# VH-VL binders against o82653r152to333: the designs that were tried, part 4

Target 1, 182 residues: o82653r152to333
Amino acid sequence: KSLNVGIIGPPNAGKSSLTNFMVGTKVAAASRKTNTTTHEVLGVLTKGDTQVCFFDTPGLMLKKSGYGYKDIKARVQNAWTSVDLFDVLIVMFDVHRHLMSPDSRVVRLIKYMGEEENPKQKRVLCMNKVDLVEKKKDLLKVAEEFQDLPAYERYFMISGLKGSGVKDLSQYLMDQAVKKPW

## First folded at step 1 (VH-VL)

Design gb1 (framework fv_guselkumab)
Fold by ESMFold2-Fast, scan of step 1:
Structure gb1 (fold): chain C 182 residues (1-182), chain A 120 residues (1-120), chain B 111 residues (1-111)
Amino acid sequence: as target 1 above (182 residues)
Amino acid sequence: EVQLVQSGAEVKKPGESLKISCKGSGYSFTSYWIGWVRQMPGKGLEWMGIIYPGDSDTRYSPSFQGQVTISADKSISTAYLQWSSLKASDTAMYYCARGWEDDYYGMDVWGQGTLVTVSS
Amino acid sequence: QSVLTQPPSVSGAPGQRVTISCTGSSSNIGAGYDVHWYQQLPGTAPKLLIYGNSNRPSGVPDRFSGSKSGTSASLAITGLQSEDEADYYCQSYDSSLSGYVFGGGTKLTVL
């Protein structure tokens, strides 16, 4: 059994740190072609004959003002279309940065990925770097901000650096692999 | 943490030159656009132009092209709006505001404004 | 004239709902550019109220919401309060001007 997991979010969301914590080592170079797009392998988590394979998605592509907005939307849409081929999509962001200096591109990504259910794919929202947040109540405010998005099956609050919450996320993913049809 | 601080009020005569400033703090100054907005007394907001301090890419509203110069000094995190020859019709409140590089983010941080009065 | 059209005024009583429209064209809202909304209280600088059509910055009550359809956008304010009395401006990007454009502004009066 295998589960293909895509991780999407801004470059500094902590994707590699989280994956390394779950896997414990860096994997050999590999790539997967999805809908004519190639994704880099971040890591593999193995338990018995079950594998969870983590893939990086491209970060947000930005252009200066003056670039066609429809062109920017099309590039973002094409990237999200390619991730629909994963069994699970983790939408990850830095919650500490969100509280200090919100990034509208990240908020748009979260809402766009969360607004409509995709029957082909499970989606989860991962609030990373909770270890940097001094007031616990602020995490609840952020969760409340995104609570009405129907596409997210689960919400995780984690520290990829410290390991907090990571075991629960890893167990969720292993459970999805076991439930996957042959 | 993040703020824009503008220079103080100015009283000038027609034909005089003027340069007002907008200093950013608490963020990466070269990663955001700085826009300039005019508000004439009792009137609405007018976009004048915008600059990206990282490479000095500058865009002007057609109404302000050639009438003002927008510039920035990234070494001191300061943007500028300059007139070579003021007119009485330049009497207004002038705001600077921060914008995101890909147009997804509105003007999320605003300066307090600089009142410019031009009278003989 | 303003490139984005707003009604010059709107009014409502405390507790009621009001909407402020922003009408654009194919070179701005109709081209898919985001709409942002600003609140300007008397004697103060404008403040970002809604960004990216429907997102609220930290500290903005959920009574304020934004929407966009075709060439137009709307700001909705529910549960009107006296402190909401202000001027409201929409803003978008215009591809033909290669820059931001503002609506003419709407004065909200809370009766």
Scores: ipSAE 0.000, ipTM 0.457, lowest interface PAE 15.3, mean pLDDT 79

Design gb2 (framework fv_guselkumab)
Fold by ESMFold2-Fast, scan of step 1:
Structure gb2 (fold): chain C 182 residues (1-182), chain A 123 residues (1-123), chain B 111 residues (1-111)
Amino acid sequence: as target 1 above (182 residues)
Amino acid sequence: EVQLVQSGAEVKKPGESLKISCKGSGYSFTSYWIGWVRQMPGKGLEWMGIIYPGDSYTRYSPSFQGQVTISADKSISTAYLQWSSLKASDTAMYYCAREGDYWESEDYGMDVWGQGTLVTVSS
Amino acid sequence: QSVLTQPPSVSGAPGQRVTISCTGSSSNIGAGYDVHWYQQLPGTAPKLLIYGNSNRPSGVPDRFSGSKSGTSASLAITGLQSEDEADYYCQSYDSSLSGYVFGGGTKLTVL
């Protein structure tokens, strides 16, 4: 049994830290090509006969120096095509940064990925760094902002310091591997 | 009303520095790109570069890289185009125009334009 | 030299149809980037006429329409009127230049 999981989000979202927490300190050591895009392996989680492979989805990284103006739309379109090859797509962002200084590029990415369901792919929205949020009620405001997006099956509130949200996410992924095909 | 208002006409000598402005009003200045376009007398439009005022990220046309500096001060909703040393070939009308961000809206092109700043460099 | 090629001039009589072409390459229009059209009346700033290949901003008459196919785009003006006399520019993004490019412009004369 295997499950291929793509993680999309800006580099400050904590993708590597989340993956390391789920798989321990296992170092991502390889990249592989799927269709027209090379995906970096972030980590592998193995339990019994089940394997969950985590991949970064380059081309949707919203770095200040990395975006080429109008290339953002083309990269989203191309990456969207290739991410359809993953069993699960995790859209991840830093919720504390979102509350302090919203990035319109991140908001559009969340909405773009959340608007259309794919029967062969499960999508989840991961609000990371919740431990940095001073007013926990603000997490409800962010959840309400994105609650109407039909493609997200689950919304996870994650903290690397607590680990509880990470455990819920890893259990969800293991359950998806067991239920596949769906 | 959404508008971009540019600074007044300039008459300069070769070798002088210049900084012209483009002030936005009636919208969220940090949510849109500001592009700069040159039009030499009797010629067509040339895209010079663009800035996202929210984080001051800039991009330049290859032909203008190193020739001008684009900047913005989001506290006063103003973008700038600057020359360290003007040349006679810089004589032109300069327009600023706003453009939607790909992540915030569909690509609407340059939907609002400033009135233009005429820069005349002697001879 | 413009990266996007337009005819330098086009003319028509009132009530007629005119078409202005914009020819690009695989790095811009051919790569799927949107084409925008601008109208510039003498002595004024350009005004957005068509965005995203075929969409009209509020206040632009339905006599103006845009289309895109392959590496080229076209602006069509039907029911030509004297106030349509202006310069028209196409614009697209070019991935090899990582920036916008304009066509050389087309002067429309209403005879």
Scores: ipSAE 0.000, ipTM 0.486, lowest interface PAE 12.7, mean pLDDT 80

Design gb3 (framework fv_guselkumab)
Fold by ESMFold2-Fast, scan of step 1:
Structure gb3 (fold): chain C 182 residues (1-182), chain A 121 residues (1-121), chain B 111 residues (1-111)
Amino acid sequence: as target 1 above (182 residues)
Amino acid sequence: EVQLVQSGAEVKKPGESLKISCKGSGYSFTDYWIGWVRQMPGKGLEWMGIIYPGDSDTRYSPSFQGQVTISADKSISTAYLQWSSLKASDTAMYYCARTDEYYWGDSLDYWGQGTLVTVSS
Amino acid sequence: QSVLTQPPSVSGAPGQRVTISCTGSSSNIGAGYDVHWYQQLPGTAPKLLIYGNSNRPSGVPDRFSGSKSGTSASLAITGLQSEDEADYYCQSYDSSLSGWVFGGGTKLTVL
């Protein structure tokens, strides 16, 4: 049993720290081509007969020069021309930076990924770097900002660096892998 | 061909004002950030600040906030670094450099040739 | 002190391998920000040598390579040549400073 997980977000969202904290074994580097792009394997989490494979989605964020859903949609479609590429998509961002200096492009990415449900792909929103946030009520305010987006099945508050909340995310992913047929 | 061309060397006295320039060519000037980096004689590189010419979004290093002003004129594809009152400690080589996206921590992919500023009495 | 720590100098003979370290902390390299490397030849502006931890721009020979692990990064130069004599700087982004940070620089001498 294998689950393919894509992680999308800005390069500084802490994707590597999160996968390093979750992953006991990193597979030898492998690339997956989707039309005009190639995805690198970030790592593999193994438990019993189940594997969760993490893939990076570099370059999917809209540049400051680009504005609007059109550019984000084109980048996403260029990266995922195959409907079966990812079983789960993790949309991840730095919640501390969001609270201090919100970036409209990050907000747009979150809303674009969250606005329409896809029954063949599960999506979760991960608010990373919660260890840097002084007032925990501010985390709830951010979660509330995005709570009405129907495509996100779960919202996770995590610290990829410190490991806070990571066990809940790992368990969720393993549960998704177990549900896969064949 | 991407190029950043900086203004010529300056010799000034303490207390004088100065504005140096960095002109971009060979690319869409409003689609990239321009950063400023200081190098004091015999010393390393220090990031001073950065500007996005498309909307004048400007960020400063904490060490340089209030000491300099960064601006840009997108009509002539030129970024500026300005002092209202120079100090002898401002004597340095000043570089401008381009980055694709500041918020993602991208690299400085093209650099100007540098502007030497000498401040002495 | 610089926020990113580099050795002030490194040396090697032609044909040898040298490595230059760049040590950060949890607020920069440890937070997942990429590390970039610049080469500054005497009397010239810096030039981008490695971006995004391990990628080479067009025109940079494969003798130069970069890597990152934990809170540190490393630049490796194999087959050392006399024209490699230069100052080398690492650069990343620091979340606590909300800005870019450079290492103090390493002077490479080819013996």
Scores: ipSAE 0.007, ipTM 0.500, lowest interface PAE 10.5, mean pLDDT 81

Design gb4 (framework fv_guselkumab)
Fold by ESMFold2-Fast, scan of step 1:
Structure gb4 (fold): chain C 182 residues (1-182), chain A 123 residues (1-123), chain B 111 residues (1-111)
Amino acid sequence: as target 1 above (182 residues)
Amino acid sequence: EVQLVQSGAEVKKPGESLKISCKGSGYSFTSYWIGWVRQMPGKGLEWMGIIYPGDSDTRYSPSFQGQVTISADKSISTAYLQWSSLKASDTAMYYCARGSYWDEDLSYYMDVWGQGTLVTVSS
Amino acid sequence: QSVLTQPPSVSGAPGQRVTISCTGSSSNIGAGYDVHWYQQLPGTAPKLLIYGNNNRPSGVPDRFSGSKSGTSASLAITGLQSEDEADYYCQSYDSSLSGSVFGGGTKLTVL
């Protein structure tokens, strides 16, 4: 039983906090190469003979780029190609930041990943840092903003730091794991 | 310095073919998108399409898909806009412009523009 | 017609403030795509004025500023000068068209 999970989102979306909460202790820093792209291992969750491996997705469109002489197109293409190799892709963002000061790059990423279904990969949208949101009704507004995107199978509202909603996400991931030795 | 220089004005008859050019200099031509923009007399700017010369990845506005061909020759740092059969409605100023990233990927802005090529199609 | 709507004209006197709106929809500005602005002086090619909602290229004075809210964007010009008389265009990306889109343009007349 094994499952490879990619986590994509801005640098401060709380990816490491979420994985640390799920696994308890962080795995030693390691990298995995998929296609031509190297992914940083964020953590490994093991229960019985089931293993869920979390990877950070590198080098996407979320960073500002000047028009220097870099090969920007190739960087973006390599990053997008590699995400298709994960069994599950978690698109994660800071919902509190979104409510206070939305980032157009993050909204574009969410919509881009959500527009077209991939039959070989399950995608979920994860609204992190809900513990920072004062009014719960504002979380529903954000969910409604993205609810018509067909590629997201599930929407999760979590606090990776405080653990709220994390059990539901963990159970979903364990349910997706295939019967496979590691 | 960074520059885009377009070919000269053209006067054509309906049914004729035409290929106009846009030559880049002062930068790595294969590292930037080149977009094409139409401006009909007295009208606004219309997006036609864009090409990445490094691998010839080309994307067209739906209004121009099948009407024109965008291409590039990276060995001479030149992009092209081509019609197989011109119509009177193709009469316009055509601009090429260099696409640059601020947000990366989909949100290009045009930081350097060619001077324009006036195309007149009449009998 | 245009997927981004601009008023066809705007006018002001020297020293005044004018604003030019750019109204989109959920498939472009409302989807979070950035807005860029271009200035076209009579008889010339367009020039980049604002990129990424409110960034100025070198040489563009701080009298020009951009903003974005919801499905709309705005270009503000303070301390209006006669040299500002031009056509102004907004530009964004539209996901339903999978391509860049321009506003219809606004003619600024300096009285």
Scores: ipSAE 0.000, ipTM 0.486, lowest interface PAE 13.6, mean pLDDT 80

Design gc1 (framework fv_guselkumab)
Fold by ESMFold2-Fast, scan of step 1:
Structure gc1 (fold): chain C 182 residues (1-182), chain A 121 residues (1-121), chain B 111 residues (1-111)
Amino acid sequence: as target 1 above (182 residues)
Amino acid sequence: EVQLVQSGAEVKKPGESLKISCKGSGYSFTSYWIGWVRQMPGKGLEWMGIIYPGDSDTRYSPSFQGQVTISADKSISTAYLQWSSLKASDTAMYYCARGKYDYWSEAFDIWGQGTLVTVSS
Amino acid sequence: QSVLTQPPSVSGAPGQRVTISCTGSSSNIGAGYDVHWYQQLPGTAPKLLIYGNSNRPSGVPDRFSGSKSGTSASLAITGLQSEDEADYYCQSYDSSLRGYVFGGGTKLTVL
């Protein structure tokens, strides 16, 4: 069985560090072309006959002004039609940076991806770099900011660099792969 | 050694005020949540509320909002649970516990010995 | 009723395996919040037994293990011993209440 996992987030969200921690070693650069969009393969996790493939999803930074959500939604949908081809989509951001200096484009991305359920895809919100957050109570406040978004099945608090919380995320993904029909 | 030490047992009459304490030692008191948990005689554990002593951020269970006041004095590493007017239904064992965040939610890893509060006429 | 549901009692013989369930909903365990387990021996304060679904604090025997799936969690005790007689509580966080929730507790009797 196999599971295709897309990871979406800003360039500094820690996507590669997380993937390397889950896989155990860095992989050579590889690409998968989906329609007119190319996704970089970040890594592959294998256990028995089960395989979890991680892909970096190209980020389109949502613009601050000049567009309403209807225009943003249409443009993102047209550019990222391939994201619906993943079995699981991980929306990842740097929670420490969010607490210190929130980026409205990142908040828009989280809300946009979280607003509408997709019955063919599981979505999870991943708060990365929790090791950098001194006041751990702030992590619950950030989770509460986004708790009303119906599309996120799970929320994960992790340190991709230190490995905290990564085991739970890996177990979740492996469980999804086992459940997926061949 | 990391410890929470609670004040001694109390016997009170309905209508009286009461303030019980929970003193932390052996760790950075301002860096961890302190929770309060009620256990009525023969019943289970009920979370009442929590406080973060570093900034006095306090959260209450809906069942205890307005019924009790939780506070902390970080200069003496002590948290408090207070009633303005006790009721017979407040008769219970009260525990304080330290919240240690390792994952999604605080686990209460260190517990006080408990303070028995008896309210009778 | 409590937000997290546990059986009020379970029993087993020495050496046996017992499992205690903790059933939540989409606003707590189902939302991905971790489950912690506490052991309360008669006349004592609760003690943290399992944190973060499956981790043991220092000093807790490996006979105790935790797991979580969907909206539920389980505590398993293998090689049951008489000193395991206690009340066991699960605990998580509930996003709709914005607070901590305990299960109703399970009394374990060693026959």
Scores: ipSAE 0.006, ipTM 0.512, lowest interface PAE 13.6, mean pLDDT 80

Design gc2 (framework fv_guselkumab)
Fold by ESMFold2-Fast, scan of step 1:
Structure gc2 (fold): chain C 182 residues (1-182), chain A 121 residues (1-121), chain B 111 residues (1-111)
Amino acid sequence: as target 1 above (182 residues)
Amino acid sequence: EVQLVQSGAEVKKPGESLKISCKGSGYSFTSYWIGWVRQMPGKGLEWMGIIDPSDSYTRYSPSFQGQVTISADKSISTAYLQWSSLKASDTAMYYCARHYDEWRSGAFDIWGQGTLVTVSS
Amino acid sequence: QSVLTQPPSVSGAPGQRVTISCTGSSSNIGAGYDVHWYQQLPGTAPKLLIYDNSNRPSGVPDRFSGSKSGTSASLAITGLQSEDEADYYCQSYDSSLSGYVFGGGTKLTVL
């Protein structure tokens, strides 16, 4: 069985660090084309006959210059069309950075991805770098900020560097692969 | 010895106010959260809310939001659960419990002995 | 209704193995939150029995064990003893409620 997982988030959200922790090392460069977007393979997790393939989605990253609400909305809509080919979409961000200096563009991305359910794709919100958060109660406030978004099936709190929460995320993904008909 | 000691049993009438206490000893009180759990007669455990005594930050279960107030006085290592107006349906055993030191692990590792609250006629 | 589902009762004979299930959903156990188990002996406060899915506090015998898979968790008790008659509760955290949730409890009877 095979599961294709797209990882979406701002630069330095820790996507490669998380993937490396789960699979050990990056695989040789490979890519999958979705409409007008090419996605880089970040890594492959293998257990028995099951593979979980992780892909970066660089086309969904937001930039400070050149974006107004109208432009950001259009870009996110285009990105949703291109990512529909993934079985699972992980929306990932640095929760420590969010607590210190929240980026409104990242918040908008999380909300836009979370507002529309896709019956063919599971979406999860992944709060990374929890090891950098001094007060654990602050993680509850961030989870509460995004709790009412109907498209996110799961909320994960992880440290891709330290490995906390990573086994639970890996188990969730393996369970999705087992449930997949093909 | 690490322990939580709760105030004694209460018998009240509907409409009366009540404040019960939970005193920690044998540990750094501000280093742990204190949660409150209700158990109605013959029924299971229901989480009501939790407080961090270091800054009085509170979280409530949706079922108990607006029904009770949780507070703490770190100078005397004591947490409180308070009702402004009791109902007969508030009759229950109330436990306080210390929250384990990692939020991610989230366990209640030390429990008070319980305070029985009876609200009748 | 409880957010985490447990069977209301379970029974076994001395020396046997019993398991107690705890079924959650995508917003709690399935979201990666750890599961903890509590034992409540008749007339007493609950006591922590298992924390972080499978760890035992000091003083809990190794015949008690916990496991977690997907949206569910299980408590296993081997070498069942009469002293094990108690109510058992699972507990996790629910992101949609932003709070802690307990299972409905399971009464264990040792026949």
Scores: ipSAE 0.000, ipTM 0.445, lowest interface PAE 19.4, mean pLDDT 80

Design gc3 (framework fv_guselkumab)
Fold by ESMFold2-Fast, scan of step 1:
Structure gc3 (fold): chain C 182 residues (1-182), chain A 124 residues (1-124), chain B 111 residues (1-111)
Amino acid sequence: as target 1 above (182 residues)
Amino acid sequence: EVQLVQSGAEVKKPGESLKISCKGSGYSFTNYWIGWVRQMPGKGLEWMGIIYPGDSDTRYSPSFQGQVTISADKSISTAYLQWSSLKASDTAMYYCARGLYDSRWEDTYYMDVWGQGTLVTVSS
Amino acid sequence: QSVLTQPPSVSGAPGQRVTISCTGSSSNIGAGYDVHWYQQLPGTAPKLLIYGNSNRPSGVPDRFSGSKSGTSASLAITGLQSEDEADYYCQSYDSSLSAWVFGGGTKLTVL
């Protein structure tokens, strides 16, 4: 069994830290080249006969406009085409940064990905770096901010550095892999 | 050398409070779990609970939930097991042990370094 | 009653082989959860003997081996020696209790 998982989020959302915590070893991008993708492989989680492959999907909605307008449109279009190939999409952001200094581009990304359900792809919202947040009430406030977005099946509060909450996310992903046809 | 050193034997009466300790040395105390295990005289091992000293994340066996309190002070690399009111049935050897636990998988938890044990005797 | 069942005792002669069983159910070993083994010499604290079904920590002789099949796990000891006299405990995780559990323990006597 195999499950392809895309991780979308701004730079420094903690994608590498989370992936490193989940996987024992990292798989080089070149080793999976026969499966044509435009995305870097972040790592592979293996348990028994089940394999979960994590891919980096740079925050395409965060690209700056103004540079070679037509070329940028084509690149964004081509990159988003491959997003639909993932079985699960993780939208990740730094919740501590959001509480201190919210980035409108990040909020736009979260809302854009969450506004409409996709029957072929499961989506989850991961609030990372919860270990940096002093008050639990603030975490609930952020969760409440995004609670009306119908496309997110689950909301996870995690610390990729410490591993807090990561077990629940890993279990969810393994459950999705088991549900996939052979 | 990785080592866990526990506090000395205790003799108490029913209804008294007690707090015993487990001090780690030779490793990064905040990067490993500390578990507590009870062994009644002539009986087997019973898992009581675990704590992650880095943030005091604590999990208890259902049999011990509400009966004991597990805590840790990471500044002095020490974990604690505490009773508010002892019973004669608490008479046992209590072990602390360093836990290796990959929180991705419950079944990865095992204990590689054990303290020498603290004998607690509760009698009237 | 323990949720992981071990025979209360086993015995063997020097040089012989013994096996100690650890029998669970669908909520623990049968669910695929790993089994770990501890050795407790008389009057001492337990020591890790086997982890993750079959792995030996540094310093544990290859005379000790672990295996798992279905709802049960086994610890095998070959070439028995007098210093192997001890209590042996299996440990796993039980999903119905949401807790780590020990077997009842097996006393090994080398005759």
Scores: ipSAE 0.000, ipTM 0.455, lowest interface PAE 20.5, mean pLDDT 80

Design gd1 (framework fv_guselkumab)
Fold by ESMFold2-Fast, scan of step 1:
Structure gd1 (fold): chain C 182 residues (1-182), chain A 121 residues (1-121), chain B 111 residues (1-111)
Amino acid sequence: as target 1 above (182 residues)
Amino acid sequence: EVQLVQSGAEVKKPGESLKISCKGSGYSFTSYWIGWVRQMPGKGLEWMGIIYPGDSDTRYSPSFQGQVTISADKSISTAYLQWSSLKASDTAMYYCARDYYRSWGDAFDIWGQGTLVTVSS
Amino acid sequence: QSVLTQPPSVSGAPGQRVTISCTGSSSNIGAGYDVHWYQQLPGTAPKLLIYGNSNRPSGVPDRFSGSKSGTSASLAITGLQSEDEADYYCQSYDSSLSGYVFGGGTKLTVL
């Protein structure tokens, strides 16, 4: 079995730390071209005959100040259509950054991805860098902010750097590979 | 479930002002762009502009910049298209439509039923 | 003239295949911008039929498919049915206009 997992989020969300924690050995870098956009493989998690392939979603507008087209090139915009190509989409953000200085673009992304179920794709919301949050009760406030979004099947509180919550996320992904098609 | 409902047909004279509405329901109104599209009688579709209701960021087609005003009131989940002074050439069906961001930020997945505006003397 | 060029009409018999072309330029389709397609039944609002060149929204039959090559795109309809009689519009983005652009529309008649 295989499962293609896309990870979407702002540049400092901790995507590489998360995938490095989930995979034991690194594989030779590979690229996948979807439409006109190339996706780089972040890592592969293998258990028995099952593989979970993690892809970054390059060229998304999360790095831009605007939400409109004036700040986005054709190649970058094409990346948005390619999120539908993944079996699972992980929407990931830095929860410590959110508590200190919320980014309205990140909030819009979370809500946009979370409001309507996509029958082709499972979605999860990952609140990363929980290890940096001094007052752990503040994590509950952030979870409450996003708890009513129907498209997210699961909400994970993780530290990609320290590995907190990562085992639960990796087990969820392996289970999705087994359950496919859903 | 998810829908956009537009205000009713309007019959106006040249020089009059007009404001038509588009009310969203069944989704988070502040999380999606709302576009406005004109269709003149017997003609094709023309994009006029878009607004993000969460912060009122508004973008206009070059052909409509300065000719109309797009606004939104997020407290009642409603977007607006307004003319300060109508012309006979404004006679058209006007659609509002939700921007389907998964489709590269420029496709419209949910459309209002349309508001027919007739401007004649 | 519309920025994107479509034939004004196309016709076919039930069960046949028809294709509707959408011709752009280097500032839109040729620049790599995606093409989307809308179906407008008489007296109704447009409906999203194809997005991102070739993707179907939930509920759109697989008889409808889209493709893109160079500066042009095509909508293909197989197994043509009387219910398919409608106007079809392509749409993309144009960098020189900094905005969205529609084709002139194609009226499909099922004979």
Scores: ipSAE 0.000, ipTM 0.463, lowest interface PAE 16.9, mean pLDDT 79

